# Ledger of designs, part 12: VHH binders against FAS-associated factor 2 (Faf2)

Target 1, 346 residues: FAS-associated factor 2 (Faf2), of Rattus norvegicus (Rat) (q5bk32)
Amino acid sequence: MLPFRFTYYTILDIFRFALRFIRPDPRSRVTDPVGDIVSFMHSFEEKYGRAHPVFYQGTYSQALSDAKRELRFLLVYLHGDDHQDSDEFCRNALCAPEVISLINSRMLFWACSTNKPEGYRVSQALRENTYPFLAMIMLKDRRMTVVGRLEGLIQPDDLINQLTFIMDANQTYLVSERLEREERNQTQVLRQQQDEAYLASLRADQEKERKKREERERKRRKEEEVQQQKLAEERRRQNLQEEKERKLECLPPEPSPDDPDSVKIIFKLPNDSRVERRFHFSQSLTVIHDFLFSLKESPEKFQIEANFPRRVLPCVPSEEWPNPPTLQEAGLSHTEVLFVQDLTDE
Short names: E, the ipSAE of ESMFold2; O, the ipSAE of ESMFold2 at other seeds; V2, 0.75 times the mean of E and O plus 0.25 times the DockQ between their complexes.

## First folded at step 4 (VHH)

Design n01 (framework vhh_7yz9_2)
Fold by ESMFold2-Fast, scan of step 4:
Structure n01 (fold): chain B 346 residues (1-346), chain A 123 residues (1-123)
Amino acid sequence: as target 1 above (346 residues)
Amino acid sequence: QWQLVESGGGLVQAGGSLRLSCTASGFTVSTYAMGWYRQTAGNEREWVAFITSEGSTTYADSVKGRFTISRDNAKNTVYLQMNSLKPEDTAVYYCAAYTIEVSGDTFYEYDYWGQGTPVTVSS
């Protein structure tokens, strides 16, 4: 056995290769790939009519990208202008109504002449052996892959059968990719929903904690206010008691009962108690106020009234009476009854 | 180990009905296009009905409107419901499964065939 295979080239083939190095193929430079497609479409319509599969309006690379994004099959037709079977194929197979319907409904269709730079570029990539040539391309294992090649003249019924079988054999790859993309999208949406719910919960907890702190601070402040009010009230009572004691100590001594210039005053307090004290006619009415103020039983604010005629005695300096009069100037008799009126409720 | 087994054939009078079944073993039919062919004495096998993996159906003109092809992927089975049978429908009926294997830029067609089930329609 041990079969040996050798590749032989004729002298003529070697000569043809040499000629290619002297003059590079002008189709090797693609300068306007979209123009190449549009030009081919126009030429195709003039020769074969307008009833044909819908041509993808863009470059080969764009067609691959769109097929990948949409998870669709891409059908590539390379037109060999000089091949004897090209006209027969286009007129009778490619432009058959059932073929047009299948292609338009199931796949993207990209086509170009190999005499155009873009078509020549695609030809170099696909390496077709003869014409007419069709290739079916789709996303497989994360790359656009040629999954079928149809080379040579084919009739419309056979074309439909072949294209359908290629799609059937490979449909599961596109279905799997669709499911994986949907799974990834659902996972991302769920993660975003969970993240937003978590942040909303954190914000709610922070607000709840803040309100609890505010409520505690408000209660503490109220308790402090009550405590401060209590302390202020107690200090007020102590100061009042000290002032009463001071007034009592500074009070002038009572005149003797035998002093002809003495006034005996009987005070009727708001609690119906009576207090008696003697004063001198030359003393200011302020002495009467100081005496009453020094008593434990006196109201915090009071005024002193005399009778016949009923009048309030000016016993405290005021705008009306900046210098209160003496007992004599106020018209008091040697024995008087004066009424202490509580003004604390005013 | 990969095989198709047909059943449901037999003798029936003109105007009668038969339901043929084709069950696959060793592989799953869900990814395959499935077809029914028949062969009369002295002639090559002719196509009768075809169903794609997606469920699209096609019928030969001679059986259109009378025969119905269907699949049950859960049972790994394809069916041919034959109504209004004619003596001309007398043949051995074969089930076939088709797939395409892709290797780089080249694809290979593979088919699996059953042993056939005879159908005789009496006049």
Scores: ipSAE 0.000, ipTM 0.081, lowest interface PAE 22.3, mean pLDDT 79

Design n02 (framework vhh_7yz9_2)
Fold by ESMFold2-Fast, scan of step 4:
Structure n02 (fold): chain B 346 residues (1-346), chain A 123 residues (1-123)
Amino acid sequence: as target 1 above (346 residues)
Amino acid sequence: QWQLVESGGGLVQAGGSLRLSCTASGFTVSDYAMGWYRQTAGNEREWVAFITSEGSTTYADSVKGRFTISRDNAKNTVYLQMNSLKPEDTAVYYCAAYEITLEGDTIYEYDYWGQGTPVTVSS
């Protein structure tokens, strides 16, 4: 009963349409975009086999970003599961060995079903008119741009020709961008090298100036040390001269040669010169030291020795002799020869 | 206004752990699939982890078994728990929500990104 069968199927189709209208489209819900691509890849392999272009394992946005970074073409395939030509296209065109080779060698390949939320989202963005659908995307004039659209059933030889034509027509934009990036990178590297060289030169100049300042300061310090040493030496000589004059003024007068209590002393100095002076037996041995010290020919430090037996005379106060004896107490004769020994190197 | 704010980054020794947070304002994270991305100096942002509105998760091979992404829709926040950290995990970490559209033949991406939170892993 043809009319009753026709009416039955018509009512069933209307009922199915109404149910689909009442139910919101699940593809409108944001879901797992990476999972959508992986799920689609597995479904594709189950239906069309493992000989297919290499699927980009990421979101559409990631594929766009990678294509832009690498300056490569991005081929986007939107799979219409319910379209009559989808199976023929995938079996005969997309999975043809020469098509697979072209896609794998020349471009990134992103694909998803429009029945998956990620594929539906991309479909909303690309606004395709029919299936099968391919879009070629690349960086053109600093923007990711759709440079080719292939809509509807296409045979493998025509697909290769169309993809090659689109790439050839647009390759110059990618070459231009590569050259511009290389020029920018070279300019930045050169400027950085120039800046580093300039800073190194400044550091070298600063170091050179620092060394010159140190050398100048070292010389100034040396000159001041020399001047200070000269001043100290001159002051020392003046003090020595004043002390010699003081001692000379404080010397008791020489007794007369005819004085029975006089002692004539002949001094042998370290420079082999001889000096004679008379002293009184009652005078301290310190008077002998004071006399010798007052002489310009005497060393700065000395001791007085008598011979036979050899002995050092205590002519200056010491721990042994805090009060030096008189000439008489020291056992000196009316005529003595005393030896002055230089102690300046002690 | 749409805003994402990351927090929880810092300095940690290799083998250590950090928990990153991403709080949204001006929109509801439950309506969006959310991701974590990272960027090292001089390199493009790389994807790390993804979570759907339903809570399903996907991870980059480099972080599988070490990182866990989760969401708390009541707090409008997405988290990244990072365990067994390595020096190569050192990066600025970003959370993202995104959509894309087409005007003529030009593709526009409307990505909603935070300012990022730095993570440094010492050896």
Scores: ipSAE 0.030, ipTM 0.338, lowest interface PAE 6.9, mean pLDDT 82

Design n03 (framework vhh_7yz9_2)
Fold by ESMFold2-Fast, scan of step 4:
Structure n03 (fold): chain B 346 residues (1-346), chain A 119 residues (1-119)
Amino acid sequence: as target 1 above (346 residues)
Amino acid sequence: QWQLVESGGGLVQAGGSLRLSCTASGFTFSTYAMGWYRQTAGNEREWVAFITYGGSTTYADSVKGRFTISRDNAKNTVYLQMNSLKPEDTAVYYCAAIEHSGDTVYDYWGQGTPVTVSS
C-alpha cells in the first residue's frame, strides 16, 4: 500500500528533522580548546603559508588573562571557512608583511576557525555579523573590553590605519592602569617596611627587658646563696656553742688539792698557752676531752698525748676503746703534763 | 583633649641641621611607641623613624646615619635630630603615636611641621 509506505517514511523524516533541530550543535561542546587552536594553526599554514602573525598558543581564556596581566591589546581573528572573502583577506591583508610586523610588535594575536568548538564558543561571545572578523580587546574599567570591531573585507593599508587608530584611542587606559599598579606596589612596599621596622624595634625592647629580668634573677640567686651560707654558718656556730655549754655544765667539780685521789693536769695547747685543772683518778678520760672541748682556746678537732712513753690517750670512744679507761687505768701520775694536738683540716 | 604638637620646622640650607620636637597630652605617652613621618606634595606619608616605649630605635634607609630619634618620657616629648639635610628631605613632618601596625591603626597624629631645605 502506497499510502502506508508514504506515511511511514514521512513520519521517520519528520522525526529525524526534529531530532536534528532539538540536538545541540556539536560545535557547542568544547573538549579540547588547545587542540582546536593547534589544528587551526596547521590548517592555516597549509593553506596560506608560514608568513603570518604569531598565533597565541593557548585558549581564548588564557589569551585574555595574559593580555590583562601584561596590559597589552588582544587581537582576535575569527576565521569563516565558508565565507567568500576569507581567502582574499588572509592572503592579501592578514599575511601582508607590514600587517604581520604591526601585529607582532604591538599586540597578542589569537585566531581560530568558527567550525572548531573553541572558535565557535568565542563566536557566540563576540557575536560577529560578517566575515572576515577582527576584534580588539583590552583591559578597560577593570574588565577585558572589546574596544574595536572590524567586519568585512579590508585592504592592508586600511587595516593598519584602523588597528593603529583603535590602539591610539585606547592606549591612555593601559598607561593609566600601569601607573596605578606601580603606585599600589610602592604603597605595599612602604607599608611592609614600616611594619618590619616597628616589629624590629619591639623585639629589641623585648630582648632588653629579658636581659634586665635575667640580670635581676642572677643577682637575686647570688644574694640568696650568700644568705643561705651565712645562716648555715651561724647555725653551725650556735650548735657548737650549745655543745660546749652542755659539756661545761656536765663537768664534775674539781677535787680538793688535799684529796689523795686528785690528779693535777697541765695542758699545753697548740698556741703554746697552758691550762690547768684537777681531776679524780676514778673519772673517765672522756672528762678530760669534755673539759678541753668546753674551752674557747681549744681547736675544733684535737687529740691528747702523754709522754714517757709517748702515746695518744683514748679520751673519746673508738673501735679499740669503746669505753675509754679511767685516769688511773691510763697510768696518769698525781701531776701530769698533757699535749693537745690540733687535728682540724683547715 | 588628646594632642600632639610638633615644633622646630623651618627653612634651612643643604648640609644644615634642624631639631623637631613633638609634645603629647591627653594620653599615657610612656606606654606608646612614637614615630616620625614625612609627606611631600602629591605623595603619601612615608615613615622616617620609630622609637618604642623602652627607647629602641629604627630608621628608614634614606635617613639612617643622619637622623636621630629620641624621647623624654618625663616631658611627654619625642625628638627628631636631623643632620646633613638634603633638598630631598623637604617635606611636612608628622608625629604619631603608634600601636601594632599590621592593620595600620594609629591612635593619634599631629598637625605637622614644614621643613624646607634649600639647594
Scores: ipSAE 0.014, ipTM 0.462, lowest interface PAE 8.4, mean pLDDT 83

Design n04 (framework vhh_7yz9_2)
Fold by ESMFold2-Fast, scan of step 4:
Structure n04 (fold): chain B 346 residues (1-346), chain A 121 residues (1-121)
Amino acid sequence: as target 1 above (346 residues)
Amino acid sequence: QWQLVESGGGLVQAGGSLRLSCTASGFTFSEYAMGWYRQTAGNEREWVAFITSGGDTTYADSVKGRFTISRDNAKNTVYLQMNSLKPEDTAVYYCAATIELSGDTVYYDYWGQGTPVTVSS
């Protein structure tokens, strides 16, 4: 059982720890993280001059986001204002020209005092054991990961060696992530091309089917039109035949050749054929038209002409002849030759 | 005006070879990735081979080891060397050009009119 003794310093540290436990640290409230960084930069330049690594002008979260997006290392420096080695480190190591050059060329550099709310928050996240403190952070396995920690006083040559060692040991992960991003981009481009080609092909096939359907419909409509025309023409011919038969049935009988009031008419048809029939002088010229119309060989529309003198006989009712004259009134002789003119295409 | 003009298609016996060419005009060929696609009657267009502006190549599994895509930026031409042809390779072959962008969705900018390839058994 060795007696356990507390030094005055140990008692003071326990007391300070207890006070921190009882009262919330005022640095726990971050209200202006960018202002904290800017304030730290001005304080740093006041103490150590303007020859320093380029400070990231933004919050810790923004620095992590940019490092992840750009696939770059992020170097985090937590400044302990009250630590005995902080001044020596900043003057002799961090602000050495070769250190500044290395940091500026290869990494993003974020720095803040732990006495500021933003720096205190980062301190709580990184949980450093001593000062000066540097952490190297990068994207590894899809997560921003602390890949190196430098704790305690370090000389500039050793700092360069340690930072280079950490980067070299972990550069393969960043190279791998760049390759994976390039491969994902290529796959996305290929998928885009495939999707566009597929959609274009689908649209072309749909358009082709639509045109085939339209062509079938056009063909069907044409067939229907032809069929309707055939039916209309058949009805026209049937009606014409029925009218011819009706006229034939209504024709008065031919007078005897011995009848003194008979007229023998010889008709010359457009096809150079000849038909003859006897009529009574008292009959209307309409009987001549009805007879010719009833003949199967007659044109559908015709007119009847007499010669010497040449004249068209009014064999159908008209404005000039609403009641066509009789054969006698028309001046026909006992034997006549009449000419049938085809008017079907007029 | 842009143009992609394919050539080199035709009739070939199974086991034979053909080289397709696609010549580009009206755009900066060297900045574009180039691809070959094929389409059979009644089927969607399928990807065959791709070459990036930097010269990296990728191939569909059905043509790996038989087809080779290459480009000649001085001639604004992309080629598809087709060896050990099979009747199943019978299709109309199309070339396409697109700009590669990191992190962005891109569309193919230019397509050719196609060149027919018929492989007889």
Scores: ipSAE 0.000, ipTM 0.083, lowest interface PAE 23.0, mean pLDDT 80

Design n05 (framework vhh_7yz9_2; at its last look DockQ between E and O 0.13; V2 from the best seeds 0.00; counts 0 for: pae E 7.5 > 2, unsure alone 62.3 < 65, placed apart)
Fold by ESMFold2, look of step 5:
Structure n05 (fold): chain B 346 residues (1-346), chain A 125 residues (1-125)
Amino acid sequence: as target 1 above (346 residues)
Amino acid sequence: QWQLVESGGGLVQAGGSLRLSCTASGFTVSTYDMGWYRQTAGNEREWVAFIYSGGETTYADSVKGRFTISRDNAKNTVYLQMNSLKPEDTAVYYCAAYSTIEHSGDTVYTEYDYWGQGTPVTVSS
């Protein structure tokens, strides 16, 4: 209720500003309204003793607000300091144990002297005719309403009877308001639960749509990746084929069978096929690799082995063999059988 | 049975205008002090404009010169004309009615307040 109280006090300041055109601004005259209440309580205790009803310690506006909020009766006492009946009323009626018990058990009790600024302000609002003055105030039909006025000297038994009569005649208004507040609270809780369920359903729907969009994007990206891999593989195959054709064009001519420096080599490929070709003893072993690479049936990666003795021929430049030897330097005879071993990624 | 119903809220671009309406039933708007308030999420409800039963108007500093409160007694309606709207004006706007400060008979210096359900206003950048 703090935001409401902040708003309420702001509204009061606006109304007090507007009232300056109709009556003098009471703000400069009412500088310590709680002090006026406490001052009356101290004066009461000094004159009449400590056995008295519990005084509400706050402003008239605060007392009205608390009575409204708590659905309680508010008894307002205006004390006339100079009136001849005030002392007798305070001593005989307000200090009577039965009156104290009634007031403390059934109502809020606000009291002030009309000689103090806060008491005078309330006097102007309540317009009492004589003292002692009591007013009973409660929430009736959604408005704080004076439901009883007691003016003049009254004995304790009569005071109890009249206060009880006023409360009994008006109690049903408070009961009705309490029931309506409970019904409103239950309705508000149900509506808020329905609104929260609706918002939760909306958030769930938004999350489902977000996940559907993510899944669609994931599928699209996967399809793009597969397509790019397909294109990359196609390009790789074309590049390999072009490289094979280029190597075939660069091969030295096959020597004549009558050439005394020719070497006939029979290659045993991984697919059990045989390929024969003549080479020249002066040629680098790279020519053997280039010939085999240019064959359409050859593996993409391979090595060349001789078995007697078992060895891998250095047909490509490496750290161990930066410049591959000639066929003569590798010790090949005029007729050789070499084995091609598949080194591809299978 | 007292009721206040706000209408006229919506989405508007900065610099635009809206006119809010507050129609009362069960009481006469000219006999009560009436006001407009607004609330943003997570904040207290703040006062915007007020029209006293006698017809005098007052405004919060943040809206002076841009907003005008008025009433039409024949339609039992209080209006808030909002001009030169800013994104800071985005809020739920509430209409409220307050009892008079002075009254005769059994009515004392008290306040009762009635609030509408509110009408949302959004001002886009």
Scores: ipSAE 0.014, ipTM 0.177, lowest interface PAE 7.5, mean pLDDT 80
Fold by ESMFold2-Fast, scan of step 4:
Structure n05 (fold): chain B 346 residues (1-346), chain A 125 residues (1-125)
Amino acid sequence: as target 1 above (346 residues)
Amino acid sequence: QWQLVESGGGLVQAGGSLRLSCTASGFTVSTYDMGWYRQTAGNEREWVAFIYSGGETTYADSVKGRFTISRDNAKNTVYLQMNSLKPEDTAVYYCAAYSTIEHSGDTVYTEYDYWGQGTPVTVSS
């Protein structure tokens, strides 16, 4: 049985070895890319010290996004833990004070070990040929682009020269994009200012038109009011004239001077004019008022006064005198002088 | 806006269960690798569970056997089923989506990584 067991064990070992090449590399599964970066940073500091370029605290995709948004170069360092030149590069070049200063001042720095899933993923994408490995990525013609690759051991002075050369060769693309973004922002601001100015002007014009319309309406209403007042005054004068004519036509005929029942009355008007008329003793005092009212020289509102004794004659119907007395009842003799008193508010 | 919104956190007694949900807007969860992380005050975020775009899952040792990550492509939502909860599971839980990055020659085609705002989970003794 021993030969069968030996051969079986050898075949199983070969089979297991072969299966290892078929099975996915554990590094192909990126489960915690941020943790991969953080753990690499701690390992780096333990091995090379705390004087190093500032590590981007995030995933590769986040670093690309921030580099694009900020229009900055992204420097990617892939650390080959097992490569013979990695320690020399990190101690003598990457962590040199002048290199640290350059990287910190001009670019975002993302770094990870290729033994970590996140670093392995980036390695698969960049397909580096050897270590140490650096790639420089930036926004070029609206797409993130690898603009430089540095492969193999490099000394600090040469590293500074190469990084500077790559940046200088590509800086114009970032400057151009900044200018384009600024121009777009200026155009948008100008457009907003124009829109706001237009709307403000439109509102101002509408307000001016509203005020002009209100002013025209007020002027029209005032003219209408004045016209209505004139028409009302004209109608009032017309009605007054018609009333005077009607009273004149309705006056009873004047008695003969030879009639023993006639009374001659001399009226003294407020305008110093005098008018005379005869009345029958049996006529109402309203006839005297009607006669005076019918005269063009009479005031619009008046009362009639007699003397000896002085008294106001009830020549118009009133609450006190609903039926005005006759001339005889009022004690008027064959010849009387009566005074017309103006009661108009002039 | 492309975003992730977590829900389902709250207060639960030790030994209890909670199901956290993470709904995506602006992208499809099935095309992204998705993870759940948790953070306690003063400590770094720690990974809890991960579901690959291909559907495979992985778990941190501290939650293995108790937590299950899954997704519902129709609802564009990723879930974290938390069973047998312990006071040590008290944390703010965050959902994260990780883009695929494609390099074609020197050109880099990228989608951005997304994080939710977090949902608190408190496990009482």
Scores: ipSAE 0.203, ipTM 0.423, lowest interface PAE 2.8, mean pLDDT 83
Fold by ESMFold2 at other seeds, look of step 5:
Structure n05 (fold): chain B 346 residues (1-346), chain A 125 residues (1-125)
Amino acid sequence: as target 1 above (346 residues)
Amino acid sequence: QWQLVESGGGLVQAGGSLRLSCTASGFTVSTYDMGWYRQTAGNEREWVAFIYSGGETTYADSVKGRFTISRDNAKNTVYLQMNSLKPEDTAVYYCAAYSTIEHSGDTVYTEYDYWGQGTPVTVSS
């Protein structure tokens, strides 16, 4: 199983990787493996013509990767520049029309001279015994595997037969891997759908929580505002009460009952209670307002009405009455009943 | 020079997300099998996620459903998207490239494996 194997062998590879920090780093050297492939292709065309199998233009590792990804056979040709059979093989077998057709239709074709660094590296890995050399590589049992080797001069008909035999013997492994990949793709599609649903659910949950936090904060701020309004109303009430006390202290003394200029007034309050007080005819109507305002039970705003005839007395300064009249000037009798009308809601 | 450089690590609260990046120089990420590994202090490195050269992905059971490996060939970069992070995800995260096919009598070795320097990730509770 690959994950289990990865953890064990990865530990060993990590240790070997760490040792690279104390040894010369081969990555500092310039190499041109693709240049080796292109160079071989140009040399091949110069010697044998342009009618040849399509060369894979890339490194050996890239060709292996593409063959693995595409589930194709990879044919590897190692060219011995100095071998007596190389020219005959290239001219008579590799460039034969039926061989070109087979290679181009059924496989990737990678070729290089063993005199070039890239070709030499592959030669050391494949360990050919003689030239011309061909190897067939494919994905088998989850591994890139050499499944056939052809060494020595071979005629085009025999080359076709041998390559076809190798492919037919191994095609089942590629079919099996293709089916397994389709099963994994179907699983990945399902997971993508589940991931999309999960992310949508997660975003909805996060938005829901964000809105809940904002609602709690909004409610808290509203509660604080209500509390501040209550404190402001309480302070307003305290100030009003203090003003009522000041007015009470500033009221002129109540005239004696024996005073001939005394006016006895009975006030009918909005709560149906009655209050009596004597006033002096020479006093301004503002004294009536100040007296009523000084009462604890009086409305915050009120007006004073006389009956028979019904009228509103100008007891506070206004645009019409900058200086309210005296009780005498207002025509009040020595005994009077006045009505207090609540204006607080207006 | 063949080089892998990781970035994107840092401190994150549990349940949060991070995206790690691994940028390659000197080779093409799409031609190699690429992986993410992690290591906690005093422990062996643990495989996390892998993306094959053909694009197929695999994940360790401990991160399945939470982590996603992806590749941007235009930027020559491999990513690890880490979601729903837990304190046990705290580790140094390493990017690796493998071009080596496993040994058998017929299997061919072609190039060296490469590792990055690592990027630390800390997940607080």
Scores: ipSAE 0.014, ipTM 0.208, lowest interface PAE 7.2, mean pLDDT 80
ESMFold2 (binder alone), look of step 5: mean pLDDT 76; pTM 0.755

Design n06 (framework vhh_7yz9_2)
Fold by ESMFold2-Fast, scan of step 4:
Structure n06 (fold): chain B 346 residues (1-346), chain A 123 residues (1-123)
Amino acid sequence: as target 1 above (346 residues)
Amino acid sequence: QWQLVESGGGLVQAGGSLRLSCTASGFTVSHYAMGWYRQTAGNEREWVAFISSEGSTTYADSVKGRFTISRDNAKNTVYLQMNSLKPEDTAVYYCAAWTIEYSGDTIYEYDYWGQGTPVTVSS
């Protein structure tokens, strides 16, 4: 996550710009700056050999940008082809092994002839007074700054001393900028990590809340279901009680013990309790069913069995017995025990 | 005043192409180095491509061979031709213009930025 940027400002020399407009120099029209550098490099090698500082293979603007990005010194050499000291400087100073080593290890090196449009343009910007010419450029207090100029013939040992002095005097600015860039980068990384952690936490909280809502809804539905079952059971018990009371009110009155056409029937309920009631011989077996149903102790569904022979009495209308018989027709003319069998489905 | 206006962004399928344009007003592009940067949410601006005032170009390794930057000084415009687009190219793309001014020993750098144009590359 690098905060990578290029920044440049208008190169404007008011008087030299006006002069070039009035009296244009052909070298003021730069159309192939990379070609200018490459052609200069080839002519330099042909004349001075291949043992030289490593030339930056790009435009002056690119060299400035790279020096700023990498926080390195940029050494600019402007070659005056026609100057009397250029050959001596290149052969004896610039191409000295100690000088090559220093330049290659500590700085970017950009060079061009002032007879080429690109070199001429740089010359107009730097405004050198004589040749050979070297300028040291670096990022100082947020601005690319010319921190040293070396004009005129210089010997290798003096060149090394002066370049080293310039770099040592200004190295702290580059160190400071590196620390500030590292701090900004660390702050950004930390903020990104905090943002990612926050989003992850937010998603976890949303998921937790969704599960809580679903659990609450499930519990509510279960409580409703239990409540509905209780209400249904209560209504069922109330309806059953009302039916029992209605059947009791519709029962014919119990015959007198003195009535010769009546019989006493004893019922054995599933709970082993015994209940007795007198019935008239002419009454339907449905009266027996209605009587038993009206009792609180009777099952909700039941059948009545007689013994000798064992048989289920038709006390409820059916296809076999659409009109249940009377007690007399069913053979219930003498006191006997009838058994109530529970048919309630569990 | 000065202004940079980007256009040409949008939604495109992976493997597709887009051409971004950046037109300057209030200053002459031919005197400036121009570049394209991109930014994804939560990240710093990443450099994509650069073109000098004289026409020399450089590209980030991630886009080299796929993107081409060019300028039309007569139209005061710089372009970014984006080919073989990948989902990871999804970002807001910004154009920038910069120049260098000398004042004694100090080199002043002025940069102008557009408002950005979004590019979304689907799978």
Scores: ipSAE 0.005, ipTM 0.256, lowest interface PAE 10.3, mean pLDDT 82

